# Ledger of designs, part 15: VH-VL binders against L-rhamnose mutarotase (rhaM)

Target 1, 108 residues: L-rhamnose mutarotase (rhaM), of Ligilactobacillus salivarius (q1wre3)
Amino acid sequence: MTVRLGQIMHVNPNYYDEYEKRHSDLPVKFPEMKKALKEAGAHNYSIYLDKKTGTLFAYLEVDDMDKYKAIAEMDACKEWWAYMAPLMDTNPDKSPVTFDLPEVFHLD

## First folded at step 5 (VH-VL)

Design b5 (from B13b with heavy chain Y105S; framework fv_bebtelovimab)
Fold by ESMFold2-Fast, scan of step 5:
Structure b5 (fold): chain C 108 residues (1-108), chain A 122 residues (1-122), chain B 109 residues (1-109)
Amino acid sequence: as target 1 above (108 residues)
Amino acid sequence: QITLKESGPTLVKPTQTLTLTCTFSGFSLSTYGMGVGWLRQPPGKALEWLALIYWDDDKRYSPSLKSRLTISKDTSKNQVVLKMTNIDPVDTATYYCAHRRGYSSGYAFDIWGQGTLVTVSS
Amino acid sequence: QSALTQPASVSGSPGQSITISCTATSSDVGTYNYVSWYQQHPGKAPKLMIFDVSNRPSGISNRFSGSKSGNTASLTISGLQAEDEADYYCSSYAGSDTVFGGGTKLTVL
């Protein structure tokens, strides 16, 4: 039932510390985003940074993909994306440029 | 006990810059989750949110007024300052500063100052 | 962003219950998760009565309760007392942070 997602994004090398700081603020400054993610059943969400390249590797598990995708339409999500946009590669709508990765191995 | 008090001029002329100071006690604006906002209320009208600053110097502004507003803090003095440029008679209002605790009050302002009436006239 | 809509006035007698509504338009998706209610007596600063739809700050009487259904949040005041006569404002997350309703004047006759 749960879908596992692997993603790549990019952060500007001048803003590694700021990126980490702003992400830690999500549950405090964007509590609606935290609630929406929980309601979609998003869990085990981790992001790893390759400091040599500015590459972000995200992994998360989602129980309800329809609810998860609907988060993109929320005002809170657009505010969160705008907050993060100066630090990373983004699309014209300020959503992060994201590359989906195929899962090549999993062990329970 | 958290307390806040607004101070600044009570009469300002059109086109000038209005500077208001919020002095607070009972919390530190270096503490995780703490914020201070500014709000106003024209006589007989509704409350309007203007700006907010968080413990980490993150600043939020009303979109319609952003070009006119600057919010800053001095954590050593327990003060938050709001500046509004190019004031107009329509800016006549009671101005409030208020405390926010992000991890426990959501977007609510839990403790408010008494307010200061600012009149804009020639 | 769409404004929050409140009735201009509401009235009740001592001991009765009244409800004040706060309605967002359908374009304000998600804004209802963070609804607050403030009480304001003439010449005084607003006082927080309810936050996050239904939570009461310490010291606030349980006569005040909050709820939501669809795009409408409600503040209910039970066992009305003369001192409840005041303006009541709802507020929610919208746009870059905060938006307020137009306010409701409660008269206790």
Scores: ipSAE 0.007, ipTM 0.641, lowest interface PAE 10.9, mean pLDDT 86

Design b50 (from B13b with light chain N33K N55D G95R; framework fv_bebtelovimab)
Fold by ESMFold2-Fast, scan of step 5:
Structure b50 (fold): chain C 108 residues (1-108), chain A 122 residues (1-122), chain B 109 residues (1-109)
Amino acid sequence: as target 1 above (108 residues)
Amino acid sequence: QITLKESGPTLVKPTQTLTLTCTFSGFSLSTYGMGVGWLRQPPGKALEWLALIYWDDDKRYSPSLKSRLTISKDTSKNQVVLKMTNIDPVDTATYYCAHRRGYSYGYAFDIWGQGTLVTVSS
Amino acid sequence: QSALTQPASVSGSPGQSITISCTATSSDVGTYKYVSWYQQHPGKAPKLMIFDVSDRPSGISNRFSGSKSGNTASLTISGLQAEDEADYYCSSYARSDTVFGGGTKLTVL
């Protein structure tokens, strides 16, 4: 079954436009990352930005959580994270500081 | 069917600016993932990549030529323009424009124009 | 020097198989993941033969195959034919976008 994921991340307010621009690079300039997401069945992936706070709200649907979690170990994912790291709050390994949100309501 | 055609001067004098236009059909350069690049080949020499522009106006340049090159697009006219400043006889080459399809074709140039020979001579 | 090294020439006879190598010789080639091969006949524009190391565009003969081991990509042409006589270029997606090899002249004897 498809899993729905909600996440919070943070982007530096000086880099809102650059964040949007670099995300548009993902499917063309980071094709292995795009391929890995597609193979995990990740779809309906949207990110919304609160410009007052720099808070990012991500939503995506994933068909295969094991494959999705395995993406973090791929060189392609580490390259993508390194590309995005200067714009965001990150962990020491350059992965984005991400807070998973519990789903409290859903309607089909 | 995707087609591209190069146009511009055939003969240019040293120190001038070379302007080349690529006119294309069969795709839009506003379409996600699409790009158009410029490449050249001096007579009897290897292919050299010069510049590329993507659908989102992201521009890439050969590091050795970056200071001399400007690439731009006019999406409504289906045209991409390359300008190269301070032309020199070593810039004599056949210039090609080519379509890039991005991740689906591994960042390859899948369809090429016929090329236009530019001779730099006083 | 090119960041991708190809032999200047290779030759074979009709019906044979030949292989053209393409070796990354510079760190600025990046990961050397996206290897393409182009065929060019004299006076003509290059034609894409192989992309993403081993994939063929629609309409390209299965006599052309690509592979990669370490930092060396290879183009193999089986059942060699007279019309295969051409220059072959490898290319890779690199840190600064695109880099080409020096080209290999294939002669069919």
Scores: ipSAE 0.000, ipTM 0.569, lowest interface PAE 17.7, mean pLDDT 87

Design b51 (from B13b with heavy chain Y103W, light chain N33K N55E; framework fv_bebtelovimab)
Fold by ESMFold2-Fast, scan of step 5:
Structure b51 (fold): chain C 108 residues (1-108), chain A 122 residues (1-122), chain B 109 residues (1-109)
Amino acid sequence: as target 1 above (108 residues)
Amino acid sequence: QITLKESGPTLVKPTQTLTLTCTFSGFSLSTYGMGVGWLRQPPGKALEWLALIYWDDDKRYSPSLKSRLTISKDTSKNQVVLKMTNIDPVDTATYYCAHRRGWSYGYAFDIWGQGTLVTVSS
Amino acid sequence: QSALTQPASVSGSPGQSITISCTATSSDVGTYKYVSWYQQHPGKAPKLMIFDVSERPSGISNRFSGSKSGNTASLTISGLQAEDEADYYCSSYAGSDTVFGGGTKLTVL
């Protein structure tokens, strides 16, 4: 069953344009990541930026949560995280600091 | 099949700029995931990575040499050019260009040119 | 910035197995991250033997295998043959892009 995910992350205000630019590179520079996301059934993936605070709001739908979670273990994912890390709040392993949000409303 | 071949001067004087050209066939450096790198090996010593350019013009340089190196591509001619400034006798080495096939090949250099020996002396 | 350490030399007899190690001595990326192995005969360009720790390119004999444990990657050559005598280099994706080990000379006795 499809799972809807809402997440927040943070980007450094000095790098808003660079963040957007690097994210547009994902399907081309990191084709393994694009393939893995497609195989996990990740759909309707959008990220919104609040330029006043540097807060990123991500929304995506995932059909296979086990495959989605396994993406974090891929070398390609660690390189993607390393590529993005200078622009964002990250954990010591370079993964983005991500907060999962509870879904409080949904309408089909 | 992919092939690469290095060309340039075989003898260079100290302080000059070394310019090497890699001419390739069997792939386009406009295809996503494709890259071409430059590597060198001084006589009897280990391999050293110098620079890399990707299909989207993203460039990577060895941190110890980055101030001396410029890599560029001409996709229409199937060529990648490396320039190294302020050449020194310690830069005497066989210089190789090599193909990188996407990230699915683990950032490996899968196909190499034959190499060209560059000697730096007066 | 990360050094990869290989033994300077290794030797074996025909038909035996030998292993060459590649250790990240000061790297948090470890040798298990995008590790490649190259074979180089005298006067020739390097040839890719193993990529991504344990994968073989098409045309490479299954006598060559790669593995990793902790921060050490290993290349194992089974059924050793005279033509395996060469220099072997490990490489890892680290920081700015690529670093190489110092190389290991394999002598087939």
Scores: ipSAE 0.000, ipTM 0.570, lowest interface PAE 16.2, mean pLDDT 86

Design b52 (from B13b with heavy chain Y103W Y105R, light chain N55D; framework fv_bebtelovimab)
Fold by ESMFold2-Fast, scan of step 5:
Structure b52 (fold): chain C 108 residues (1-108), chain A 122 residues (1-122), chain B 109 residues (1-109)
Amino acid sequence: as target 1 above (108 residues)
Amino acid sequence: QITLKESGPTLVKPTQTLTLTCTFSGFSLSTYGMGVGWLRQPPGKALEWLALIYWDDDKRYSPSLKSRLTISKDTSKNQVVLKMTNIDPVDTATYYCAHRRGWSRGYAFDIWGQGTLVTVSS
Amino acid sequence: QSALTQPASVSGSPGQSITISCTATSSDVGTYNYVSWYQQHPGKAPKLMIFDVSDRPSGISNRFSGSKSGNTASLTISGLQAEDEADYYCSSYAGSDTVFGGGTKLTVL
């Protein structure tokens, strides 16, 4: 079964362009992350930015939640988080501060 | 072990194009994570970063010099070439090439060539 | 105008400790998380001493340590030796890629 995920994160308003630039680096500079996401069946992954507040709205679909959750333990994921950490709100381990949103509506 | 060596003209006239070659060994610039940068240091002055090229042909340039700089690689020859157009006496400096292993070393230049002094005069 | 500010010079005596600061300009956000330090002896190429704020490359003495507080990174050299006399440069991953500080001359008295 496919799980739909909605998430909120925050980016520093001084780094909107840099955030987008570094995300474009993911498939090139972090190919292990791209591979891990693909193997977990993560697809339709989009992030929208509210430039007024620095709020990021992420949406993705995941086929294998166990594999997806395991990505957090990968060295490649920790490197990716460290790369992004200067630009956004992060936890002490450099993972992004993420708020999971309940799905209140879906139409097939 | 990784080694790098700069080569090119030691004396260049104003308005010409400076071409410098970095020849390296101990790594391939087709290997994931590898990069080679160019830096310079005028006599008695601070270090200045010029350009960088990664294994995937991603190129980065100093904003103040971008219009004058071209960086390219030939992975079969283990070479990286920097071209700087419209050379001026203020470009007189020791030019270095240096190895980078991406983000895994905090974007540092871990191994440097010995440098080549380029003097710009008429 | 340099994005990173270092003192022009610092001095110490053999066996003492010294610290060299590297401060992001007040006009910058001050977010320099990828900080490196290089040692340069006269006529020689720079040598990497510290990367990613506080990590040491293989072969670098633990007398050299790095730290960061706010917008200021620091290189500390303990147990000063005559051979430590050199120019020291901080660098950060910022802007288009790399920026360097102006350099600090360390004199061992």
Scores: ipSAE 0.000, ipTM 0.574, lowest interface PAE 16.1, mean pLDDT 86

Design b53 (from B13b with heavy chain T31D Y105R, light chain N55E G95R; framework fv_bebtelovimab)
Fold by ESMFold2-Fast, scan of step 5:
Structure b53 (fold): chain C 108 residues (1-108), chain A 122 residues (1-122), chain B 109 residues (1-109)
Amino acid sequence: as target 1 above (108 residues)
Amino acid sequence: QITLKESGPTLVKPTQTLTLTCTFSGFSLSDYGMGVGWLRQPPGKALEWLALIYWDDDKRYSPSLKSRLTISKDTSKNQVVLKMTNIDPVDTATYYCAHRRGYSRGYAFDIWGQGTLVTVSS
Amino acid sequence: QSALTQPASVSGSPGQSITISCTATSSDVGTYNYVSWYQQHPGKAPKLMIFDVSERPSGISNRFSGSKSGNTASLTISGLQAEDEADYYCSSYARSDTVFGGGTKLTVL
């Protein structure tokens, strides 16, 4: 079963361009992350930035939630979080401060 | 057991190009997450970061010195080279190379070489 | 103006605790969650004492601790000993990659 996820995060206004640049490096600098996301069936992953507020709106679809959740325990994920953490709001473990949003409408 | 050692000329004349080599062991600069940086300290003054190169050839430079600095690596020799052009007496300093492990150590330099003193004088 | 400001000197007596501050004055350091502290004895290379604000490398005495409040990071040395007399540098992630503070000379009286 495919799960649709909506999320909010926050990026520091001084680093909008750097945030975008570092995401473009994901396949090169963190190939294990790309592989793990693919194996979890994470697809249609998009992030939109509201430059007025520094708010990030993420949407993705996940086929295997157990595999997806297990990504958080990978060394590659810890490195990816550490790489991104100076640019955005993070928890003490460097994971992004993420607010899960309830789905209020969907049309196939 | 990571070790690094700086080498190069100990005396350089003004306007010349300074070339310093960092030779290391205990890791490869093809290993995921690894980086090597260069720092300096003029006699009696503060530490200053100069440049850094990562395993993926990503290069970072101090903004004030960027136009004078070139950092490169030779992964097969376990070496990182720093070149500084148009050397001046104010560049007299002890130069250090240091290891960085990915981004997981808060961008810290965890293991340092012993340093090499470079004097710029005519 | 430096991106990281440290006091030039701090002093204490054996057995006391001292604190060295490192204040961020520039947005270039981002969230200021990537602060390192280095100890340097005369004629020696710097030694990493603290990373990620409060994490201690293996082999570093628990007398050394790090913390952060707002835009100020602090290195605290408890049970001060004669061998702690050294220069202490803070460093942080910055937009350019790395920035260092001006250093603090610790004198054990």
Scores: ipSAE 0.160, ipTM 0.794, lowest interface PAE 4.3, mean pLDDT 90

Design b54 (from B13b with heavy chain R60Y Y103W, light chain G95R; framework fv_bebtelovimab)
Fold by ESMFold2-Fast, scan of step 5:
Structure b54 (fold): chain C 108 residues (1-108), chain A 122 residues (1-122), chain B 109 residues (1-109)
Amino acid sequence: as target 1 above (108 residues)
Amino acid sequence: QITLKESGPTLVKPTQTLTLTCTFSGFSLSTYGMGVGWLRQPPGKALEWLALIYWDDDKYYSPSLKSRLTISKDTSKNQVVLKMTNIDPVDTATYYCAHRRGWSYGYAFDIWGQGTLVTVSS
Amino acid sequence: QSALTQPASVSGSPGQSITISCTATSSDVGTYNYVSWYQQHPGKAPKLMIFDVSNRPSGISNRFSGSKSGNTASLTISGLQAEDEADYYCSSYARSDTVFGGGTKLTVL
């Protein structure tokens, strides 16, 4: 069953352009991350930046939540997190500080 | 301990195809993040990158030489092969194969083979 | 010409510090995010000295340090020793591309 996810993260004020640039590198520089996301059935993945606050709003749809959750344990994911870590608020393991948001409305 | 060694002909005639083999140990080219590249250095000149291949069989080539180059791997033999067609005297160089580390090491070539000198003359 | 520009030569005396520059063309700033430095003694294969701008592989002396400002990366060698006399190459790359500078010959007396 497809799950819809809404998330908040934070990018540091001086790194807005660099954040966008490194994300554009993902399909070329981190093909294993792209592959892992596709295998989990992640689609319609978008991230919006509020430049006033540095707040990132992510939305994605996931077909296989077990595969999606398993991505966190992959070397590819740890590599991607470490690449992004200097630009954003992170946990000690380099994963981004992420707040899951409750879905309050959906229309097919 | 990672080691690489180049092998192939030391003398090649113009218009022939040059085939070089890199035999390695200490890693598998099926392991996530591993790659092998080919580089060359003409006598007294700068290093030039030719091609690279990754664990997932992704292949990349120098744009100026792409039409002449083919890189392939045989993971069961721990070998990477480079073929360069239509060889010319300007291709005279020492040819190196090198282990590529992924992003966590800045895509550096951290361990190099000893190199093999290939002379192109008639 | 190479996309990365290095001076052809640099010289110093034992105990001094020297710096070798590596400048990317303006068009490369968005594509070359990783910088490495290699040392090559005559007749030998290159040896990795610095990767990812400023990181040293195990076994490399802390006399070698790297930095980057704008589109120019620098290799600094402090406390110069005779054995440091060699050619030094900078390199910049992404997963799908690799480019080398023209090389700098370091002479120590």
Scores: ipSAE 0.000, ipTM 0.567, lowest interface PAE 17.0, mean pLDDT 85

Design b55 (from B13b with heavy chain R60Y, light chain N33K N55D G95R; framework fv_bebtelovimab)
Fold by ESMFold2-Fast, scan of step 5:
Structure b55 (fold): chain C 108 residues (1-108), chain A 122 residues (1-122), chain B 109 residues (1-109)
Amino acid sequence: as target 1 above (108 residues)
Amino acid sequence: QITLKESGPTLVKPTQTLTLTCTFSGFSLSTYGMGVGWLRQPPGKALEWLALIYWDDDKYYSPSLKSRLTISKDTSKNQVVLKMTNIDPVDTATYYCAHRRGYSYGYAFDIWGQGTLVTVSS
Amino acid sequence: QSALTQPASVSGSPGQSITISCTATSSDVGTYKYVSWYQQHPGKAPKLMIFDVSDRPSGISNRFSGSKSGNTASLTISGLQAEDEADYYCSSYARSDTVFGGGTKLTVL
């Protein structure tokens, strides 16, 4: 079954343009990440930025949650997190501080 | 049509710095996803990757040669320059520059220059 | 030793099929890495034959095909022709590094 995920993260206001630029690098500079996401069946992945607050709103759909969760253990993922860490709120392991949001409405 | 051509000295003495220039046409190294790499092949030996520069000036170097290599680009001239310091007879090789496409081409070097032979001899 | 191992030589007769292997000798250059194959005739620059394991550039004959299983990528040439005689190199991209195999000399006899 496909799972819909809504998430919030935070980016430093001084780095909005750099955040967007580095995310555009993902499929070119971190090809293992793109392959792993595709293998997990992650699709319709979008991130929106509220420039007033630095809040990021992510939405994605995932077909295989076990594979998706396993991405966190990949060396490529840890390298991607390290690449992004200077720009955003992160945990001690450099993973982004992410809050899962409850889905309150969906229309097929 | 993408084309690349290597230029530089054909004979270099040990301990000197080798400077090679790649001049290209048919693409801009400001375009998202574009890169140019340098590779070499000693006579009768395998291909070896040396360095890579991307559209955003991000640079990568062969780990074994990193301390000797500098890659740079001049987008206005459509040129990429490789410098290799402290040259040695073992650096005798044909040097190639090549165009690199990103994800859609599996990060392959899809179009190569003709190569330039550099001989290191006293 | 290169991180990618190829046989030094392979031979075949016209019309035959041959396969050249490329095996990762380091876990860092294992599964999920991008694999390309290049053909090189004597005195010429390499030519891209296969990219992303199994895709062909425009203009490359469908006699050339690529595959990958575990840590081993393979280039298969079917309907072997005299002009296929060349050196073949595999390559893998590991994000910040590009490695090449030692090369395989294909002799068509």
Scores: ipSAE 0.000, ipTM 0.586, lowest interface PAE 15.2, mean pLDDT 86

Design b56 (from B13b with heavy chain D58T, light chain N33K G95R; framework fv_bebtelovimab)
Fold by ESMFold2-Fast, scan of step 5:
Structure b56 (fold): chain C 108 residues (1-108), chain A 122 residues (1-122), chain B 109 residues (1-109)
Amino acid sequence: as target 1 above (108 residues)
Amino acid sequence: QITLKESGPTLVKPTQTLTLTCTFSGFSLSTYGMGVGWLRQPPGKALEWLALIYWDDTKRYSPSLKSRLTISKDTSKNQVVLKMTNIDPVDTATYYCAHRRGYSYGYAFDIWGQGTLVTVSS
Amino acid sequence: QSALTQPASVSGSPGQSITISCTATSSDVGTYKYVSWYQQHPGKAPKLMIFDVSNRPSGISNRFSGSKSGNTASLTISGLQAEDEADYYCSSYARSDTVFGGGTKLTVL
């Protein structure tokens, strides 16, 4: 029961390179986050940046939505969010401000 | 109970390398989320953060001092070491090491050592 | 100037309330997050009073409270006592970890 997710987030001005750098740290410095994402069956995960606006466009596929949603409650996820929080628009709990997009077309 | 204590020379000469050791008890620096940082305060001036090391050997440095600082840990000895190169009289300060918890404490330094005064003069 | 701005001094009388502000003015801080407050008596190490804007560590009097509005965090001390006379520092999470304010000297008259 693979679910396709499309999301919009925002990165603060002057932090584009740092955002990319810190994301490259994920598999090395935050191994529990990498493990949790893999266990939820998250794959084909890509984030694109519009440098003119600071808009981030994310796409990923998730096999187990219950496991994926549970990641938000993990201390490892909260630490990852705190690491990223200075660079982007965030909620009071430090999670990124995320807008879910409806899927309007898909072709296998 | 968590305790930390700074040790090192109290008097150093300009251009030398300052080496400070933080010895701690009451936690392991192999425990997920735990960190130890170094901070300093020149006499009569504000606190300044210098460096931090985490359980996984991730290191963070003050951008203005990064080229002069090296932080390392020996988890088996419960020690964290800070080295600062090319010491100058302006580096005269009380140096503190402090324990950091992760998300649960908002990345605050919850327990501090007593501090060690380092005077830089000829 | 520092990324976090505090007034140099504040004063009050016993039994009154005082407030110390901490304003994020630098883009190096980004979105203002994880505000902590430290108390320091002369010749002593700093003591954590407030973490994550408004939370108190065990053993800290409820006379100390923290709040935040926009890019300004505030430490409020109610029922002011002589032993509250100290330097107070705010800090926040920054791009490369931690940044401190310049400190505020509280005088209890």
Scores: ipSAE 0.000, ipTM 0.576, lowest interface PAE 14.8, mean pLDDT 85

Design b57 (from B13b with heavy chain T31D G33S Y103W, light chain N33H; framework fv_bebtelovimab)
Fold by ESMFold2-Fast, scan of step 5:
Structure b57 (fold): chain C 108 residues (1-108), chain A 122 residues (1-122), chain B 109 residues (1-109)
Amino acid sequence: as target 1 above (108 residues)
Amino acid sequence: QITLKESGPTLVKPTQTLTLTCTFSGFSLSDYSMGVGWLRQPPGKALEWLALIYWDDDKRYSPSLKSRLTISKDTSKNQVVLKMTNIDPVDTATYYCAHRRGWSYGYAFDIWGQGTLVTVSS
Amino acid sequence: QSALTQPASVSGSPGQSITISCTATSSDVGTYHYVSWYQQHPGKAPKLMIFDVSNRPSGISNRFSGSKSGNTASLTISGLQAEDEADYYCSSYAGSDTVFGGGTKLTVL
């Protein structure tokens, strides 16, 4: 069953343009990541930026949560996290600090 | 074993273009996440990063020097070339090329060439 | 562009421990990622001593250690030896790529 995910992350205000640039690099520089996301059935993946606060609001839909979670174990994912880490709030392992949000409304 | 060696002119006149070549062995610049950077150090002064090129032809430049710098690679020859236009006596420095291994290796330059001194003089 | 501040010089005696600081300016974000430390002997190329704040490359003595607290990274050299006398540079990754500190001259007295 398809799962809808809402997430909050934070990007450093000095790096808004660089964040957008590097994120657009994902399908080109990290083709293994793009492939893994497709195989997990990740759809409608969008990230919105609040420029006043540096808050990122991500939304995506995932068909296979086991495959999606397994992406974190890939070497390509660790390189992607390291690539993005200088621009964002991250955990000690360079993964982005991510807060999952409860879904309070949905309309088909 | 990764090794790098700089080559180019040791004396250049003001306003000319400086061309430096880095020849390397022990890795390919088609290998995933590998990069080669250029750095310099004027006599008695601090290190300064100039430019970087990655395996996928992604190029990065020092913001203050970007308009003067061009970095390129020839993967088949194991070479990276740096060009700097409109050189000035202040550009007198030892120029280094250095290897960068993956982003997970902390964006560090792990192996350096011996350096080549370039003097800019009339 | 992000600036990193190091003391111009530091000194110690053989067997002693010394620490070199590297402080990011608050106007440049306050916190830096991927701090590296390089050792340079006169007339030689820099040598990577520490990467990603606290990691040692293969072949680097465990006498060299790195740490970070807030906006300041530190390189500590324990059991100081005459051969440690050199210039030490910190560097950090910040959006555009690489920035270096001004360097610290270590004198072993």
Scores: ipSAE 0.013, ipTM 0.718, lowest interface PAE 8.4, mean pLDDT 88

